# Miniprotein binders against p81326, part 18

Target 1, 226 residues: p81326
Amino acid sequence: MLHFGGFIMEINHISKILEKEREEYIRNKVEEYLKQGFSKDDAVNKANQSWRTYIGHRIQDVIYNLLKKFLKDSGLKVTTDKALNNRNLPEELDKVKRLIAINYGEYLFLPDADVIVYKVENNDIKIIAIISVKNSFRERRFETTYWKLKLKESPVTSHIKVFLATPDKDNEISYKCPNGKPKKMRIILEYELDGIYFLKEDFEETEKAKHFGKIVEDIIEISKKL

## First folded at step 17 (miniprotein)

Design G74
Fold by ESMFold2, look of step 17:
Structure G74 (fold): chain B 226 residues (1-226), chain A 83 residues (1-83)
Amino acid sequence: as target 1 above (226 residues)
Amino acid sequence: SEEDKKIEELLEKADELLYEAQELAKKGDYEEAIKELEEAVKLLEEALKIAKELGNEDLIKLVEWMLKLLKYLIEEIKKKLEE
């Protein structure tokens, strides 16, 4: 059977590895935008915004592909909210979509869940967890907490674990009381979410705040209880 | 398919080599760790070739990340060996 230790445990280097791409990425994007007719200032601003989107998607892709690969032998399946927004869903994914959708009157919306873990038993689907992947908390700081609270409101979705995965490069939530002062964002996220998984080494570890390398074991344990 | 099973074997062997290399590096056996990581790189280069022939974008992305990680670790351990 596949051994989880190596590639899952070493994801903590992801920010260092991906950051090495930044200079070349920005240079190439500025050149592209200049060729499209943007001013130098606009091209630089657009390139920096493009990088922030790119790095977030890259981290999400790594997490998705690792979990998809290393949960498969435990009978667990992985999808994304992007995949669930396709028009022509296979029946299995259509069921996943219906099992996490939140009703707002005449509208149905998916939670902002980057990665979704579920299992299939006797043609029944059970959603195990959703994982929100955040590279930074400069905008939409408590989005993940909002979705956890909404999922708790219905017996159909209240069992779903909501995790946050982050490198937290700027130490926005890495410590509970930095400099002796309570960090509101860390305290609220840890209180409301089922777990925070850090893609780095240096953070305050608690029962809910862990190294990302632990997430596979945690998901498997949870799945056995559902 | 036969190719899918071959990729799975290559990925599993590479993961085992990475795990072993990390244990070796913790003991200070840097040359042995690098040897194991370089073998894992060769297995993943083979896996990447097969994934590209299949056109499996998810596998290509996974293997490309794994290669980046291994090459990063090799360079970090080489720095320690030079010390």
Scores: ipSAE 0.688, ipTM 0.872, lowest interface PAE 1.1, mean pLDDT 88
Fold by ESMFold2, look of step 18:
Structure G74 (fold): chain B 226 residues (1-226), chain A 83 residues (1-83)
Amino acid sequence: as target 1 above (226 residues)
Amino acid sequence: SEEDKKIEELLEKADELLYEAQELAKKGDYEEAIKELEEAVKLLEEALKIAKELGNEDLIKLVEWMLKLLKYLIEEIKKKLEE
């Protein structure tokens, strides 16, 4: 067993590390948009929007690859909603897809999930947890909470833990009662989700709100109860 | 395979060195912490070479992130030495 702490524990620096790439990224993207015929002002605005999307995906990729590596020796497997949307799905992943799908009457849809953790036991697949990665809470504040509530509605999916991972650089959910007043977004997210894992040092820690470095141990512990 | 076993060994050793280096940095032993992080970088550079030979894109991305993290930490600890 690895320490589970080194690279997982130090991920709290991820936003600062990736921010160093911003200047080069923006320069390259502006050039790209200018070649497409956009004005300078439009190219800059589009490049900045592109950066915000890019950084979110970079954080997702890091989380996915770290969990894939550090959960492997505990018999836990990791996939993504992108992988589950492929049309030529291996049987194992097709089973994962079927076990996480939400029933909307005539339609079945996957919840929005960035990372999915599961195990294989005696040819049976058990979904352990879904991890959603959020950079910002300006829009779609409670998307992750909606999916948790939908998963709770069926006995097939009600056991699935739903976690949120976030750097929360703007302190939108870092504290429950900043200046003595309850922060509605933090209170509701913490109440409804199974855990919030912060990719930074400065936040109010609770039983459900923790440093991201704790997530591997938590997932392993949960898997043993299933 | 032999290559897979070697990569796993390199990643495990690098993770242990990172953990130890951060404990040293907490004690103020910055020069020792930097030496351990630089050793971890060498291990990961070897792991990256093997991952590229195997063509394993997920593993390449993982090791590249690990290298970025180690180099960032080395820079930050060096700043503390200069203070």
Scores: ipSAE 0.724, ipTM 0.890, lowest interface PAE 1.0, mean pLDDT 89
Fold by ESMFold2, fold request of step 22:
Structure G74 (fold): chain B 226 residues (1-226), chain A 83 residues (1-83)
Amino acid sequence: as target 1 above (226 residues)
Amino acid sequence: SEEDKKIEELLEKADELLYEAQELAKKGDYEEAIKELEEAVKLLEEALKIAKELGNEDLIKLVEWMLKLLKYLIEEIKKKLEE
């Protein structure tokens, strides 16, 4: 049966839902760091950094598990960069890892690919898309664009769609020309990436910039063309 | 496995109920929307128990998120009824 996708469509509440955890999380982390001997100011700074990491991982987990669930019936499989870095890697995942690796001469590295979508046909693996999940763009703003450009350099990886998924709470990339002034980050990300998927309601929608609820349909459509 | 099949059935039914509740809420049928969401919560609570028995970390995280979302939506719709 086809899935209705209700849980995908309602993800735009994720920031409000997760923010309810912040006060308790921060209090607990400050207490933990104070017990480790950090000063009050250091403990607060470290707790805030810990929160940013925690909420980023939480959003990644939600996206991964939703995509895994809602793409399964279309014959699509989903994995993560964390899973690909495990030492005891099944043959299937080892092939996925090798199919997205970037060559830097003596070294091979995985792109920043939080979530990877692939399919298996006739014992062959085809990478469909990678999704980079970013909670904030204050730092590492164009990291995902760099990886898209590197993947385009090889005919083996050039077909791989590179998506960015973000709540963009601070509206860093939500609008292309806020107040009539071009927003460099939004314009470059939208130009270079294959899509930006927002985990919120209020943003400027374009052919490439969409609500996250559209990502399942988009991935399925792309997979049928490959 | 048979447990995996059961969880998938519970998740699919919960997703259908969420979709139906969304459609009911659009029509202003808030009481029925809440009933559908509360039924979905019960199904997901059962799915969570099975996922924990299996030790399936991915399913546990998925179902915990789904429960958080449903409970958030129930409270939002209840606010509309009380307004």
Scores: ipSAE 0.698, ipTM 0.869, lowest interface PAE 1.0, mean pLDDT 89
Fold by OpenDDE base, fold request of step 19:
Structure G74 (fold): chain B 226 residues (1-226), chain A 83 residues (1-83)
Amino acid sequence: as target 1 above (226 residues)
Amino acid sequence: SEEDKKIEELLEKADELLYEAQELAKKGDYEEAIKELEEAVKLLEEALKIAKELGNEDLIKLVEWMLKLLKYLIEEIKKKLEE
């Protein structure tokens, strides 16, 4: 059994490690955009935007792979919304897709689900948790909250836990009331979501706001109650 | 498969070494910590080789990340030794 004190705990360095790639990435993208005819300022701005998307995907991949590995021994499986975006799915994934779908009357849509954790028991699939991975909160600040609320509205999906995982590099939600001033985003996210897991050490810990190192145990515990 | 089991074993050992290394570093035993991390790197390199042979993309990505992490930690500890 993998010790939770190893690779999961050291996730704190993810931002610093990946940031080392930024300079080269930006340089290459700027050059690309300049060749496309953009001004220097526009090229830099576009490169920075591209980096934000890129780094977000990288963090998501790391989280996905870690969870896949550490949940495996518990008989839990993981997938992604990306994997579900296929016309021809294996039966298991097709069932997963249907079990996370949100009803909008005439239409069914999937929530944003960077990581989906589920179990299979006697060919019955139970969705355990959805994990949203956010690197920054500049855009779509409450999107995860929206999906949580929508999932809660149906008896089919109301049991699904929704977690946020973030390094919160800009300290937007690391503390609830720094200097006595409430951080609206932290308070709302913590209230509405089932948990926030930080990929860092410097944050205000609460019952729902914890270090990422706790997520595996929490998911396993939830899975036992389903 | 036997190969999957081998990879799992390698990853578990690497995780243990990482944990031990961090505890050593907290105590100021930086040289020993680095040695353990370097051993963990070797284990992961072997795991990576096997993962590539299997064509398991997820596992390849995982191990590559783990390697990056270990190398980063080694560098950080080396900086502390120089202080």
Scores: ipSAE 0.790, ipTM 0.916, lowest interface PAE 0.6, mean pLDDT 93
Fold by OpenDDE base, fold request of step 22:
Structure G74 (fold): chain B 226 residues (1-226), chain A 83 residues (1-83)
Amino acid sequence: as target 1 above (226 residues)
Amino acid sequence: SEEDKKIEELLEKADELLYEAQELAKKGDYEEAIKELEEAVKLLEEALKIAKELGNEDLIKLVEWMLKLLKYLIEEIKKKLEE
């Protein structure tokens, strides 16, 4: 049994590890944008924006790969919304896509789903959880909550757990009431979502707010009830 | 496949070594912790080689991340030894 005590627990360092790549990344991007004819100031600004996107994807990829690996022995599978954005999907993924789709009347749209956990039993697919990965909460603070609420509105998707995984570098949601001041975003996210998993040690732990190290066990437990 | 099983074994062993190393580091046994982590790095390097041979992109990315983590931890522990 992969004891999740090593690599899953040490994810706390992800922000520091990836930040080491920033200087080189920025330098390279600045050079690229300068070659494209942008001014120095514009190049720097664009490089910084690119970095934010890049680092977010890197964290998502790490989480995806970890979950894929550590859930495999339990017979659970993982995919991403990106993998579902294909015209020619394998039957299994096509079913997954349909099972997470949200109805808007004439249109079906997928929720933002950085990681989708599902199982296959007797040729039937059951969606277990969606994990949203956020590096920072500067933008789209309640987007994950929106999708949770939308999923809850349908009997087809109401059972799907929605989790948030974040390093929360800026301590935006690490504590509920730091210095006696309520953090609206933490309170709302914790209330509306099925769980928040922190990629760090310094946070206020609650029933719903946990260290990322618990996510595998939690997902496995949920899967047994479905 | 046999190769997949080998990779899984290597990753499991590396995970165990990482856990042990962290426990050692908490106790102040930094030198031994580094040895365990270095062994884990070797295991992951082997796993990476196999993963590349198999062309498993997800596994390659996973192992590359794990390697980055281990190398980072080794550096951090070394800094503590120099203090």
Scores: ipSAE 0.792, ipTM 0.917, lowest interface PAE 0.6, mean pLDDT 93
Fold by ESMFold2, fold request of step 22:
Structure G74 (fold): chain B 226 residues (1-226), chain A 83 residues (1-83)
Amino acid sequence: as target 1 above (226 residues)
Amino acid sequence: SEEDKKIEELLEKADELLYEAQELAKKGDYEEAIKELEEAVKLLEEALKIAKELGNEDLIKLVEWMLKLLKYLIEEIKKKLEE
């Protein structure tokens, strides 16, 4: 039997580990903004906003590198929306970009596809899954579901699995309401998405809502059927 | 390459040690768990050195995360020993 890695299963500590960086990060950013001439209050506000973006990117990087490592032997490739926005895009990635792009008439946008899993067979590219990474949901509660619905509108993209990966730091979707029903946001996300993968230990598990440690097996199984 | 094969071996062994250490910690064998995690750290420090010599940015980030995780786990288990 093959082990799918203690490192994948122990990602549940990611929020605690990365939070230790916050104090130094905020201090350095406040200093930077003060040097630019911002008031103390503005510098603090900007530093806190910068931290939220930074922590999201850090979680994305961890997920990207783990999936790249652990999916490689199954013939699956992994990229990111950041890589796809490069002006000098290799042909393979240009094809990946075209295969997930959403057409709005005169405009073309990438979905919120932080991490993209695909395979190459006979020089043809098949997109397997995209993973949206959210540390918390605050303003963009249903962005991922919007992109799933847009991907369903085309036969080219309708097969693409859309997953949410989240530590759910503010416990917005982890637990049921006191009346025993799931929270509304959880109900909608779980209904519309192909899976929710939690980057923490404690949450209400369901068929679609699992520990992140299961994502590698799930992606491999999906890839065999495409 | 030979460096790529060496890194792969180091990462696989570190992963096995992490798995074994977590099983030991579940049984309350904290000193043994720490010992295995410390060995995994040594393997990953060697892997990081090789990744830096290769200039492989993605691999460097992966190993740095793995090291950060192992060091976090070691400290958490040490807290349990002090209790």
Scores: ipSAE 0.733, ipTM 0.889, lowest interface PAE 1.0, mean pLDDT 89

Design G74
Fold by OpenDDE base, fold request of step 22:
Structure G74 (fold): chain B 226 residues (1-226), chain A 83 residues (1-83)
Amino acid sequence: as target 1 above (226 residues)
Amino acid sequence: SEEDKKIEELLEKADELLYEAQELAKKGDYEEAIKELEEAVKLLEEALKIAKELGNEDLIKLVEWMLKLLKYLIEEIKKKLEE
């Protein structure tokens, strides 16, 4: 039994661990921007913006690497949209890219896909799931939902599960009705997506809203049905 | 490769130790938990060395994260011992 009980479960600490780097990061970036001729206020603002982007990528990388490792034994593979943004793709990745593409008439575009899980059987590729990783919901709150809906519109992509993974550090979607008031974003995301996986312990668990520790098992189960 | 198998073994053992350590910590056996986590750190350090020798960037990043996590957990448990 693949004991997912250690490193996957302890992902809860990711925000706290990475936030320890913030002070030094900000200091260094402020200094960099000051040297570029920005005012102190502008430098601080730019540094903070840079941090938000940086921390988001760090979380994404951790999730990617964990999934890559823990899905490997099941014969599942993972990639990213970034890896697909190459002119010279290996045949396998080129096929993956084509199988997640969304038709806009004259153009094909890729959905936002921080992590893509797929399997290869007899040289055929089957896309299993797309995982969107969000550190915060300040911007593009329903973008993942948009992509899910678009993927559902084609028989080529309609089977692809779309998951959201988030630490939700600001508790924007951790509970459906805190203090008796419905959280629109939680309700809509849970309704439209195939699952939400929290990188934390303090959240309202449902059939679709689970701890990140369940994602590996869930993906493996889905893969067996394809 | 033999190296890949060794890394996999080390990571699995580290994962087991982490799980056990967390269970120990939940029971209040903090000293033993720290000991197991420290052993896990040693295993991961060996894995990291091998990963670097292989030049596997994804694996390097993974192991570095795991090390960071373990060190964090050790520190957190040590704080509980001082209380």
Scores: ipSAE 0.790, ipTM 0.916, lowest interface PAE 0.6, mean pLDDT 93
Fold by OpenDDE base, fold request of step 19:
Structure G74 (fold): chain B 226 residues (1-226), chain A 83 residues (1-83)
Amino acid sequence: as target 1 above (226 residues)
Amino acid sequence: SEEDKKIEELLEKADELLYEAQELAKKGDYEEAIKELEEAVKLLEEALKIAKELGNEDLIKLVEWMLKLLKYLIEEIKKKLEE
């Protein structure tokens, strides 16, 4: 049994590890923006915005690479929406792109899909799961839910599992009812999505809300049923 | 390729060492945990070298992350030894 090992389980430290880079990053960006003629306050604000984008991509990359590695032995493949944005795709990726497309009548659009997990059997592609990676919930809090609902509307895509992976640094969705008060975002996300995977230990575990360490096993089990 | 297989073996061994090290640390065997993590670092450094030679950007990024994690864990365990 592939011990889905220590590296997946220890992802809890991702926020602390990457945060060590923040001070230097901000300093360098502030300096850059000052040289461009921005005020000190504007430079700081822009640097902070840049950091949020940067750290989000870094977390996404880590998750992508981990999933790619640990799903490989099971014969599962991973890609990203970014990889699918090319005009000239290999046949396999072109099929993946078409199999996740959402119909809007005259147009087909792709859902936000930070990570796409699929399998190839007898030259047939089956999409298994889409993982959305969010570092914070300040923006587009229910966008992942929207895509899940849209995917569910078509028999072509209704089987695709949609997961959210997050460190949830601000504890926005870590608990359902902290201090007896329901957290709307946690409740809705957990209800609508197929699962939430936390990149930390301090959260309320449920059937759908799990530690990221369980995602590989869950995906493999889903793949066996398709 | 042979190189890909080698990288895979190195990563698997490093993962096993990490798991063992964490179990040791939970038991308070911090010195032994650090030794295993340091061995894992060596394996990953070799993997990184091979990945760079192959020009596999995804593997490079993966191994670099793993190295950062291991180094962080070593530091954290060392702090516990001083407590």
Scores: ipSAE 0.793, ipTM 0.917, lowest interface PAE 0.6, mean pLDDT 93

